VH-VL binders against SUPPRESSOR-OF-WHITE-APRICOT/SURP RNA-binding domain containing protein 1 (SWAP1). Designs and how they scored, part 2

Target 1, 142 residues: SUPPRESSOR-OF-WHITE-APRICOT/SURP RNA-binding domain containing protein 1 (SWAP1), of Arabidopsis thaliana (Mouse-ear cress) (o49570r267to408)
Amino acid sequence: LPADVAMELNGVLGNLNGTKESIKSAKIWFMQRSPFAPALAEALRDRVFAMDDSDRQMHIVYLANDILFDSLQRRTNLHEFDNEALAFRPILGSMLGRIYHFPQNKEENQSRLEKILQFWASKEVFDQDTISSLEKEMKSGP
Below, E stands for the ipSAE of ESMFold2; O stands for the ipSAE of OpenDDE; V2 stands for 0.75 times the mean of E and O plus 0.25 times the DockQ between their complexes.

## First folded at step 1 (VH-VL)

Design a2a (framework fv_anetumab)
Fold by ESMFold2-Fast, scan of step 1:
Structure a2a (fold): chain C 142 residues (1-142), chain A 123 residues (1-123), chain B 111 residues (1-111)
Amino acid sequence: as target 1 above (142 residues)
Amino acid sequence: QVELVQSGAEVKKPGESLKISCKGSGYSFTDYWIGWVRQAPGKGLEWMGIIDPSDSYTRYSPSFQGQVTISADKSISTAYLQWSSLKASDTAMYYCAREGPDYTPESYYFDYWGQGTLVTVSS
Amino acid sequence: DIALTQPASVSGSPGQSITISCTGTSSDVGAYNYVSWYQQHPGKAPKLMIYDVSKRPSGVSNRFSGSKSGNTASLTISGLQAEDEADYYCSSYAGSYTYYVFGGGTKLTVL
C-alpha cells in the first residue's frame, strides 16, 4: 500500500462514524482506489482488531457492506466474483468473528451482523458455500 | 406489521414551544433512520432532517438547520421534532418517514410514512 | 426552495400512458441512482411508488415504472385508472451537505 494512500486511509477511518454520509464518503474514496482493494481490505480488518468499541467496529462492517454492494452492481459476469468480493473474502470471516465475540458487544450488533450475512446471501454477493463458511467462522470465532 | 404513529394535531400561538412525536412499531427501531418531511398548506413536500436512532446522529436540511431539533428515544421507539419558538410560517402538515435499514447500503428513500401531524400556528 | 423541476400538472384519459419528468443537476439526479417517487392522494400521507430510479416496492402495480437519463428522471404510468389521480413527487439524494431534495410535485388528472 503506498505511504500516501495509507495516510489518507488513516484520515478516512479516523473520521468514520455510523452515519450513512460518513460511510458513503469512505466507500467512494475506497472505490476510487479499487486496484489497492486487497491491501485496503486487510487494513480495514486490522483496524477492527485494533478497536475497543463494538459500535465503531460495526462502522467498518457497514463500510465493507457498502463497498461490496457497490461493486456487485457493476459485475459483468454474474458467475464471477468482482474485485472487491475477492479482496474481502479472505478477511471477512475473522473481521466478523472479532466483532461478534467482542466482550462489550450488544445482542443488537450480533443481530445486525447476521442480517448483513443474510443480505449478502440474498443479493449473491458471495456463493452459498462462502456465506456458510463466513457464518460459521463468525459464530465460532476466527 | 410496520407502523409509524404520530401525535395528534396541535393548535399553537407564535412564540410557543412544541414537541411532536413519531412512534415506530413492528420492526427494530434502531435499524432504520427516521426522517421528517413538511408540507405547508397547498404546497409540496420539503425534507427537514433525519436521525439515526441508534446513536442520535442527525442531519438537517440547510433550510431547517437551527430552526428545529430532531431527537429520538430508542427505549420507547419514538422520534421527535421540536421548536423552541413557533412562527405562523410553521403552519404545516408534518410527516415522519422511515428510511431503509441501517445495514442496507444506499437506502435513500422512505418506505413507510406516519399519518401526519397538523400544526396550526395562529394568533 | 424546490431543487428538482417537475411539471405542475399532467393529464390523461383512462387506459392512456403518461410520463412525469423530474429534472435536477449533476449534483443530485445526475450524480446518483437514488431517485424515488411518491404518490399522495388528498388528505393522505405520501406512498412510495418507485425507489432507486426504477425499483417497485411490494404491492405497487407494474403499471408504474421509473427511468433516468442524465439529469432527468421519469415516472411512467401505463393503463391509467381513475385511482391514479393524485399528486406525484420525485426525490433524490443530493450529496452529504443537502442529503435530500424534493421536486415541486405534479398533479395528475385522469379524464
Scores: ipSAE 0.038, ipTM 0.606, lowest interface PAE 3.7, mean pLDDT 88

Design a2b (framework fv_anetumab)
Fold by ESMFold2-Fast, scan of step 1:
Structure a2b (fold): chain C 142 residues (1-142), chain A 123 residues (1-123), chain B 111 residues (1-111)
Amino acid sequence: as target 1 above (142 residues)
Amino acid sequence: QVELVQSGAEVKKPGESLKISCKGSGYSFTDYWIGWVRQAPGKGLEWMGIIDPSDSYTRYSPSFQGQVTISADKSISTAYLQWSSLKASDTAMYYCARQDYDFWSGYYPFDYWGQGTLVTVSS
Amino acid sequence: DIALTQPASVSGSPGQSITISCTGTSSDVGAYNYVSWYQQHPGKAPKLMIYDVSKRPSGVSNRFSGSKSGNTASLTISGLQAEDEADYYCSSYAGSYTYYVFGGGTKLTVL
């Protein structure tokens, strides 16, 4: 990521909370920088791994969900992944797995992660093979 | 407190252009999407399209793609529905309605509706 | 013409229960749990009564309930009152391309 974009991202994430307004604002910032989506998605995953609070980790998941759903609505071909789906696909499994197995994580957050995968399946964000792969990766390992 | 106020009734001839408005008040305009719904005389509701006023992203029903233009001006909390060339078949009541933006829901119900704008197109 | 199938009319007496059906396909009602119901009184804008198949907005009477089985969603109104006389429209999410579809509408007469 360019240094200036990385610095802006740190500010965006520093202001991120669980409110609809906060998440929507961060989504708009991300979508305005869509060409950097692969690096930005990776940075979101890295932030989750650096976090020590499962509720704040879930805020990153809510942001990723909003980005993915916004991008889905802008698809020109239903059978091809959009730019954001392609960017998040390789990093989501490890990101979700980190939260799912986070020490002292609430059972509520594990349930929410499972519901988000179901939501992505129901809204055609990813194909069924990708959803199955993400679920396996999320639930795998220590 | 939440209110959507639409522009007044219009009487037009075929081929004329028209732009009708929907002004939101009592809430943060950019936090909600605005949809447009048509109801022809004595007929049912037809979804036309939506706009996200925060970035002007639009989505149209396949039946209305290319027939109308949806836009918004967030500085005055107003959404618009526009025709370049009206047809007699455009005679209908037009409603705007607010959709709550919820990251958990991909299908947003229309929770508040404007009073409607009656458009009559006759030669 | 992409409207979901509803009966054109239903009728009931005060105190009775009625049910209005909304039939779609495996690509809308059958695929998703995103069915809404709207009430429209003559000369007025529609009002949201049910969303997500069975949820009620604040201020909507618990006499209104929703359900779904396969490709058919249903709105049930118990303890019918004169004020319930209105047109009722179902709607469903119909996938990312179509997005929304509405039913053709049902006129409820309270006799």
Scores: ipSAE 0.018, ipTM 0.577, lowest interface PAE 5.9, mean pLDDT 86

Design a2c (from a2 with heavy chain E99L L100E G102T D103P S104G Y105D A106Y I109Y; framework fv_anetumab)
Fold by ESMFold2-Fast, scan of step 1:
Structure a2c (fold): chain C 142 residues (1-142), chain A 120 residues (1-120), chain B 111 residues (1-111)
Amino acid sequence: as target 1 above (142 residues)
Amino acid sequence: QVELVQSGAEVKKPGESLKISCKGSGYSFTDYWIGWVRQAPGKGLEWMGIIDPSDSYTRYSPSFQGQVTISADKSISTAYLQWSSLKASDTAMYYCARLEYTPGDYFDYWGQGTLVTVSS
Amino acid sequence: DIALTQPASVSGSPGQSITISCTGTSSDVGAYNYVSWYQQHPGKAPKLMIYDVSKRPSGVSNRFSGSKSGNTASLTISGLQAEDEADYYCSSYAGSYTYYVFGGGTKLTVL
């Protein structure tokens, strides 16, 4: 990830809070840098691992959800993964698992993760095999 | 604490326009979706639609698409339900309710309801 | 339209357990673990009693429990009390097109 893009990402994530508006702003920033999606997705996962608060970790998941859904709506072939789905696929299981098993995590947040995973399944963001793998990795944890 | 306060009861004639409101307080208004639910006299609950107040994104029930308009003004933490031309069949209690972010499957806080009576 | 089927009424005596069923299809109740239950006393707004099939909000008595098997969700009220007399509605997420559906409601009478 170029140094200037990494610095911009830190600013974007520093402004990310519990508001949908901040999440939407971050999503737009991410989508404008789609060629860096694999490195950016990895950076989001790393940020989740560095965080001490499960609610703040959920903000990153909400951002990922918005990115994936935005990208899904732009697919020309619904049976093929888009650039963002491919970028997030290898890092999502560990990201979700970190939050699901985070010490003193709220049951509400575990429920939200399960809902988001099922939402991705229902809209075919990922195929069923990928969803099953993500759920297994999430629930078994790090 | 979290509260949704709806506008007062309305008595209208068929063909009239109407806009009712639902004001949120005690929480960040843009962090939650607002849904509208209808209950005709002596009948059950019917979901009408939802809005994301942060960008005014809406989803309507197929039964209510084109029949009503849902909107929101985040600067005053208020959501609206509007009819361009009321019908007698619109007579009902209308509830607004709060939904969690994204695919939220439940309404955790409800307004007190606005009774709309459309007399012919 | 009402998409989920509930019995119109159920009754019980104080101290008994009663169960209210909510039957949908493979596109709503059967597809998702997103079933909620609402209690409505006469003249009042609905109150959330159960969400995500079996979870209770803070402040809801543990006498209320939820479950699901296939296309049917169930609300069980144990140790029935007079104050439980109300209408009960189930709701389910129904996919991205329909979004939500409600059941027709069940009137619980405590005799």
Scores: ipSAE 0.015, ipTM 0.542, lowest interface PAE 7.2, mean pLDDT 85

Design a2d (framework fv_anetumab)
Fold by ESMFold2-Fast, scan of step 1:
Structure a2d (fold): chain C 142 residues (1-142), chain A 119 residues (1-119), chain B 111 residues (1-111)
Amino acid sequence: as target 1 above (142 residues)
Amino acid sequence: QVELVQSGAEVKKPGESLKISCKGSGYSFTDYWIGWVRQAPGKGLEWMGIIDPSDSYTRYSPSFQGQVTISADKSISTAYLQWSSLKASDTAMYYCARGRYSSGWYDYWGQGTLVTVSS
Amino acid sequence: DIALTQPASVSGSPGQSITISCTGTSSDVGAYNYVSWYQQHPGKAPKLMIYDVSKRPSGVSNRFSGSKSGNTASLTISGLQAEDEADYYCSSYAGSYTYYVFGGGTKLTVL
């Protein structure tokens, strides 16, 4: 990820507070930089691993969800993964797993992660093999 | 303290509709999910489905999808299992149980509702 | 359908240890650490004995223990007592499509 874009991302994430407005703003910023999607998705995962609070980690998941759903609406071929789905696919399992098993994580957040994964399955954000792989990685115990 | 109380036994004919209930008490009803488990006479346990009472999100076993409806009314701490048209093969003991979505534990169980269909 | 395989019956004498196996696939028992065991006495609702492979709920005797290796989970009952005579069912989370499955059950007889 270029240094100037990385600096901008730090500001965007600093303003992410779980409100619909902050998530929408971050999503728009991300989508306007779609060519950097793989590096940006990786940076979001790295941020989740650096975080101390599962509620704040969930804000990153809500952002990822909004990005993925927005990009789904823009697919030119419904049977091919869009650029954002391809960018998130390799990093989502570890991101979700980190939050699911985070020390002192709330049962409510585990349920929310399961519902989001089910939402992606129902909307065909990913194919069933990918969903199964993500769920296994998320739920694997230490 | 924690208790799940199910509705009483039912005797029905094929084709009739039925709705049985499971009332939770002694805990915050929306903090837990309610699963439904069937046991035919002399047979083993079969998982039917689960509901999150906080938003009525449901998931069904593939074997029971379309065969039953699971619902909940959080204002009265009650979950329901419903059939539109009963079959003789629905004769079974039906249990509700308090649990977590996918972690596979059900820590408190209702006493069961015996449903007899036919004859 | 029965997704997890258990022996139909097992027998032991008072004071003996017995083990009940529960065999699934790489998509349920082998994939997740979400195996539970239930005890059912005749005419009664099931009682949770073990959850998350090896954890005991409050009030369950430490004579009951659980483990897992590959696609097979095991329930071990040590110091077997007459009141342990019951049906035992294993269960597992089975992924987002199937969700949850039970084993066929094992009748434990204390001789």
Scores: ipSAE 0.008, ipTM 0.596, lowest interface PAE 9.9, mean pLDDT 86

Design i1 (framework fv_imsidolimab; at its last look DockQ between E and O 0.02; V2 from the best seeds 0.00; counts 0 for: pae O 7.2 > 2, placed apart)
Fold by OpenDDE, look of step 2:
Structure i1 (fold): chain C 142 residues (1-142), chain A 118 residues (1-118), chain B 112 residues (1-112)
Amino acid sequence: as target 1 above (142 residues)
Amino acid sequence: QVQLVQSGAEVKKPGASVKVSCKASGYTFTSYYMNWVRQAPRQGLEWMGMINPSGGSTRLNQKFKDRVTMTRDTSTSTVYMELSSLRSEDTAVYYCAREDYWGYFDYWGQGTLVTVSS
Amino acid sequence: DIVMTQTPLSLSVTPGQPASISCRSSQSLLHSEGKTYFYWYLHKPGQPPQLLIYEVSNRFSGVPDRFSGSGSGTDFTLKISRVEAEDVGVYYCMQSIQLPYTFGGGTKVEIK
C-alpha cells in the first residue's frame, strides 16, 4: 500500500467502534479505493492478528461483511466475483480462524462467525465450495 | 412434468399492493432460480428480478428496487412476487419462469393479469 | 444496461417461405469462459413465452429443425426455413450475461 493509503487506513480503523455509522464510513472509504482492495483486505487480516481485543476483531469482520454485501449488490456480471470478493477470498479463512480461536468470547464469536458464513452462502457472496473451504480453514485455526 | 401454476387475475387501485404466487411442481424446487417477467399491453417482455434456490437472495431490476419483494416457501414449493405502490403503468401480465443451469427460462407459468385502474 | 435491438418490428410471411430476424446487443454477450448467454423465445397468442434457442445456436427440446440460430458477439440471427401457421407470434431475443436481464423489443411474425 502507498504510505498515505496505509496511514488513512490506520485512521479509519482507529475510528471503527462497532457502530453502524463507523462501519458504514469505513466501508465507503474502502469502496472508494477499489484498486487497492487486495492489499487493503490483507491489511485488515493483519490488523486482526495484531489485535488483542475480540470485539475489535469482530468489528473488522462486520466491516468485511458490509463491503462484500455492498459489492454483491453492485455486481452486474452474475458469473464472476466482484473485485472485493476476489480480494477477500484468499485472506478471509485465516482472518476468521484467528477470531474463531481467540480466547476472549470464544463461544459467542464462534456462533457469530458461523452465522456470517451462512449469510454469505445464502446471499451467494461466495460459491458453496468457497464457503466450505473458508469454514474448514476457520475451524482449523491459524 | 414440470409445472408452474400462478394465482388468478387481480384488479387493484393505484397505490395498493399485489402479491402474485407461483406454485412449482415436478422437479426439485430448491435447485433452481425463479425469475419474474412482465408484459404490459402492446409492450415487450420486461425482466423484474430473480430469487435464488434457497430464497435467501434476490436480484432485482433497479426499476423496481423499491417496490418489489420476492420470496419463496420451500414447504409449499411456491414463489411470491409482491409489487407495492401500484400505478396504472403496472397493468400487465406477470410470469414466473424457471431458470435452468444454462441460463435460459425453460418453464413458464401461465401468467397473471394485474389490472391497475382508478 | 445491455440494450437488445431487434429488426424488423414485424414480418408478414407466406406459408412455406423463409423468415429471418436480427438481434443486436449493445455489448458482447460472450463470457470469458467461452459461453454466449443469448437466447430466443417465441410468445404465441394466449400462451406463455417458450424457449426456442439457447446459447445462440442450440435448439431447445421439442423445437423443430426449421428453426436455427446463428451469430456471435453482438450480432445474432434467428432463421425459420419454412414458416408454418403455428409459428405465428412475437419473437424475443434475451441476454443473461449481465444484470438486468434484457429482452429485445420483439418481432411480430404473421402469416399472409
Scores: ipSAE 0.021, ipTM 0.619, lowest interface PAE 7.2, mean pLDDT 93
Fold by ESMFold2-Fast, scan of step 1:
Structure i1 (fold): chain C 142 residues (1-142), chain A 118 residues (1-118), chain B 112 residues (1-112)
Amino acid sequence: as target 1 above (142 residues)
Amino acid sequence: QVQLVQSGAEVKKPGASVKVSCKASGYTFTSYYMNWVRQAPRQGLEWMGMINPSGGSTRLNQKFKDRVTMTRDTSTSTVYMELSSLRSEDTAVYYCAREDYWGYFDYWGQGTLVTVSS
Amino acid sequence: DIVMTQTPLSLSVTPGQPASISCRSSQSLLHSEGKTYFYWYLHKPGQPPQLLIYEVSNRFSGVPDRFSGSGSGTDFTLKISRVEAEDVGVYYCMQSIQLPYTFGGGTKVEIK
């Protein structure tokens, strides 16, 4: 990840809250830098691990959801993963697991994480094998 | 099309248990949470709990936690709600309801009347 | 638990006239993710409840445009611009931001 892009990301995440406008702005910023998607996805996971507020961690999940869904709408081949799905696939399980087992443990957030996986499955953001793998990693925890 | 079909009416004695079923069709069964909601005569709607059909995890209303069990059978696309130690106050129509990813109940079963009387 | 308070308890409406019902929550239903976990359902006699409005103001598929939802935070309103005979039933608000999910006490709508 280039240093200037990393610095811009820190600014984007520093301004990120749960509002639709905030998430949309962050998504647009991310999509404009799609060639860096693997490094950016990893940086989002690292940010979740550095956070100590489960609601703020969920903001990152909803940002990821918006990025994944935006990219899904632009797929040229329905049976091939898009760039963003490929970028998030290796880091999502640990990111979701961190939040699922976070010490503040809200049952609502656990069920919301399970529902977002179901949403991705229903919309074919990922194949069923990937969804099953992500769910297992999320629930297995540390 | 999405359909949720529940088992028929039940009459039980106080202290007995009842198990109500809800058979889903028209969608991928494991992709949506299923909720149970009841309505006692002359009362409003009351949430009992929910089950994730993928894996079978449940979140239950504390009011019913010691008496209610929710399970599913993925081979038949059916969820079950079992309520034990029945009291006359448990006389109600019991509904299953599918939960959309964003928290609303988009489709409901037709309801199952459970009558608890001596 | 989040308490959902509906007013009025009941109302009688002449066909073609508007109706308005209110729901107030004991806590904000706006989640930090920017979504408001608030819904309206209609329970008609002899039928299961049906979803009318999700996320405050969005009509569910097949719901006539005479139904509209509005509000924010803790104060929400459902309006029917022209009440028809088929609109008779008990209306319930619901929140799903916090467990346990809770419903309002219901508002019974009858035709005069």
Scores: ipSAE 0.100, ipTM 0.718, lowest interface PAE 4.9, mean pLDDT 88
Fold by ESMFold2, look of step 2:
Structure i1 (fold): chain C 142 residues (1-142), chain A 118 residues (1-118), chain B 112 residues (1-112)
Amino acid sequence: as target 1 above (142 residues)
Amino acid sequence: QVQLVQSGAEVKKPGASVKVSCKASGYTFTSYYMNWVRQAPRQGLEWMGMINPSGGSTRLNQKFKDRVTMTRDTSTSTVYMELSSLRSEDTAVYYCAREDYWGYFDYWGQGTLVTVSS
Amino acid sequence: DIVMTQTPLSLSVTPGQPASISCRSSQSLLHSEGKTYFYWYLHKPGQPPQLLIYEVSNRFSGVPDRFSGSGSGTDFTLKISRVEAEDVGVYYCMQSIQLPYTFGGGTKVEIK
């Protein structure tokens, strides 16, 4: 990541909270840097691993959800992954697994993560094989 | 355990003000909008406004804009709603409600009955 | 303001029979980001409102599977496949796509 993008990302994530407007604002910032999506997605996963606050971890998952839905709306073929879906696929399993096994609010967050996976399946953000793989990775741990 | 605990019932005269509190616990107070919703006797639900506890900014229903003030105290994790120039039609149960990312209200306070009578 | 029009105003239902409640919004509740900001709540006397359905059709945690939501854009339906005594109360639809947030007028469900 260029140093200025990395500094901006740190600021964006530092201001991130659970409000839908905060998540939307961060998503707009992310989409403006779409060419860096793979590195940015990795940085989001890394931030989840560094956090001790399961609420803040979930906010990053919500950010990923907003990003994936924005990119889905632009997809010309729903059966081919867009740029952002491709960027997030390799890091989502470990990101979700970190939260799924995190001791703070474990049962509530397990329910929230299962709902998000089912939501992605129902909206066809990812194909069913990918959803099954993500669920398996999530439940198995980091 | 997320919990929202509101202040007790109030009886007020027309023209007075009332300030209802809502104390939050069990979550990061500054990460979620807090909404206020009221229900007059035998009436439906009416949204009054919201506050972002992080900076204290508010968005108010224009029906109430000159009469309602919403504030918060981050040190006590408490949100306040003050309604001024009370009228008999302001008699209602007032609820605080936390807004989740999905845009719904997942946790509600127990409600505060405000009765306006002369 | 987005007007949420609920029908019927009241239902009297024999236990075990189905019920259906309609809500129509004056504007689309589908946001360009792909989410539909439409919800159903149940308000029982003496209790705060309870969330039943979010994002049109997703049951909230602990909500029985006899409740189902459907619809799109401006037209939404809540169905109860078999009404039970604990389902009595006033049902409200709600939108949070834009301010002010608005509720439907309510549908009172009673047991015969």
Scores: ipSAE 0.488, ipTM 0.805, lowest interface PAE 1.8, mean pLDDT 90
ESMFold2 (binder alone), look of step 2: mean pLDDT 93; pTM 0.940

Design i1a (framework fv_imsidolimab)
Fold by ESMFold2-Fast, scan of step 1:
Structure i1a (fold): chain C 142 residues (1-142), chain A 121 residues (1-121), chain B 112 residues (1-112)
Amino acid sequence: as target 1 above (142 residues)
Amino acid sequence: QVQLVQSGAEVKKPGASVKVSCKASGYTFTSYYMNWVRQAPRQGLEWMGMINPSGGSTRLNQKFKDRVTMTRDTSTSTVYMELSSLRSEDTAVYYCARESGYEPTDYFDYWGQGTLVTVSS
Amino acid sequence: DIVMTQTPLSLSVTPGQPASISCRSSQSLLHSEGKTYFYWYLHKPGQPPQLLIYEVSNRFSGVPDRFSGSGSGTDFTLKISRVEAEDVGVYYCMQSIQLPYTFGGGTKVEIK
């Protein structure tokens, strides 16, 4: 990830809260830098691992969800993953697992993670093999 | 057309267990959480818990967790709620209710017809 | 647990007149995501409960426009602009921001 982009990301994440406007703003910033999506997705995962607040960790998941769903709407071939789905696929399992098993995590957050994964399955953000892999990694732990 | 069809009325003695079923049709069974809600005579609605039909994970109301078990059978698209150590206070109509299935909305859009469970000696 | 308090316990309305039902939560139902996890249901005798309003003010499919929901934080109101015979039943508010999900005690609406 270029140093200047990494610094901008730190600012974006520092200002990220759970509001619709905050998440939308961060999503737009991410999508404007779509060519860096693999490095950005990895940075989001790393941020989740550095966090000590489960609610703020969930904000990163909601951001990822908005990015994935926005990208899904722009797919030209429904049978191929878009750039963002490909970028998030290798890092999502560990990100979700970290939050699912985070000390002091709320029971509500575990069910929210399960619902988001189920949402991705229902909307075909990922294929069933990928969804099953993500669920297994999430529940088995980091 | 979404349908949730529950098993018929049950009469049980105190101390017995009851297992109520809810058969889903008209949608992808594993894509939506299923909730159980009961209503005792002349009382309000009370949430008992929910199950994720995909993995079978449950979140139960602490009031019932020592006595309630929720399971599902994906081959028959059926959810079960078993309540043990029945008391007269458990006399109620038990409903299954489908949750919207995505964040952030958690509304119950479709409900079963209800199953009357009567606990008396 | 979040406690949901409904007022009044019962309401007797002349057909065509408005009705208003209140629900108060013991804690804010506004999530940090900007969504309010608050709903209204109608339970008619002999029928299962049915969803009327989700996320405070959104009417569910098929719900007549004479029903409207409003409110924020801890104070919520359901209004029926012109009550009709088919509106008779018990109205329940619900929250899903925290487990366990909890319902209000219900408000019975009857025609005079």
Scores: ipSAE 0.015, ipTM 0.599, lowest interface PAE 7.0, mean pLDDT 86

Design i1b (framework fv_imsidolimab)
Fold by ESMFold2-Fast, scan of step 1:
Structure i1b (fold): chain C 142 residues (1-142), chain A 121 residues (1-121), chain B 112 residues (1-112)
Amino acid sequence: as target 1 above (142 residues)
Amino acid sequence: QVQLVQSGAEVKKPGASVKVSCKASGYTFTSYYMNWVRQAPRQGLEWMGMINPSGGSTRLNQKFKDRVTMTRDTSTSTVYMELSSLRSEDTAVYYCARGEYDILTGYYDYWGQGTLVTVSS
Amino acid sequence: DIVMTQTPLSLSVTPGQPASISCRSSQSLLHSEGKTYFYWYLHKPGQPPQLLIYEVSNRFSGVPDRFSGSGSGTDFTLKISRVEAEDVGVYYCMQSIQLPYTFGGGTKVEIK
């Protein structure tokens, strides 16, 4: 990830507060830099691992959700993963697992993570095999 | 089990202030927003605002500009809604309602029993 | 503000017959994240409002399957397949996509 983009990301995430407006603004910033999606997705995972507050970690998941659904609406072939789904697929399981098993994580956040996986399944953000794999990785831990 | 228990009915004079409490139990108090919704006699439901119990930050309906204050006490798992400069049209039943984080659901799944506030001379 | 318009204002239903309530929003309630922030609540006499349907068509826990929600964008419908005496009350639609959150004017359901 270029240093200047990484610095901008730090600012974007510093202002992230979990509201619909905050998430939407961060998502727009991300989508304007779609060519960097694999590196940006990895940076989001790294940020989650560095954080010590599960509620703030959930804000990153909500951002990922908004990015994934925005990208889904732009698919030309509904059966082929879009750029953002491909970028997030390899890092999501570890990101979700980190939060799910984070020390002192609230049971409410574990339920929210399960709901987000169900949402992605219902909207076909990922195929069922991918959803099952993500759920397994999330629940199995590190 | 989730419970929201509100303070009792109040009768106030025009120009006074009223402070309604809502005590939460049965869940992690700081994990959910608390909303305040009122209903005047023969009127519909009206959203007043919400508070994040974790940080104490609020988002208020601009209709109540500078008249409404929302606070919380994490040691007692209680939220408060204070409405000042009361008018006769503020006569209503005031409800607290638990809201999940905006991003996932945003709906009010549990409500308090309501507090009747009557403003009369 | 998003304006929520409900029709009819009231309806009287014979027990066991169906009922239908409409709600229209002044702008789309579909968020970019793929969810439609639209809900139905029932306010029974002497009780607080209770959630019936969330995100257009999902029944909340404990809500009988005779209740169903449908719609998209700006036009939404709540149907009760066979109205029972316990269904009497005022039904409200709500949006939470934009602040301030707003409710419809309500539809009063009464038994004939």
Scores: ipSAE 0.014, ipTM 0.574, lowest interface PAE 6.8, mean pLDDT 86

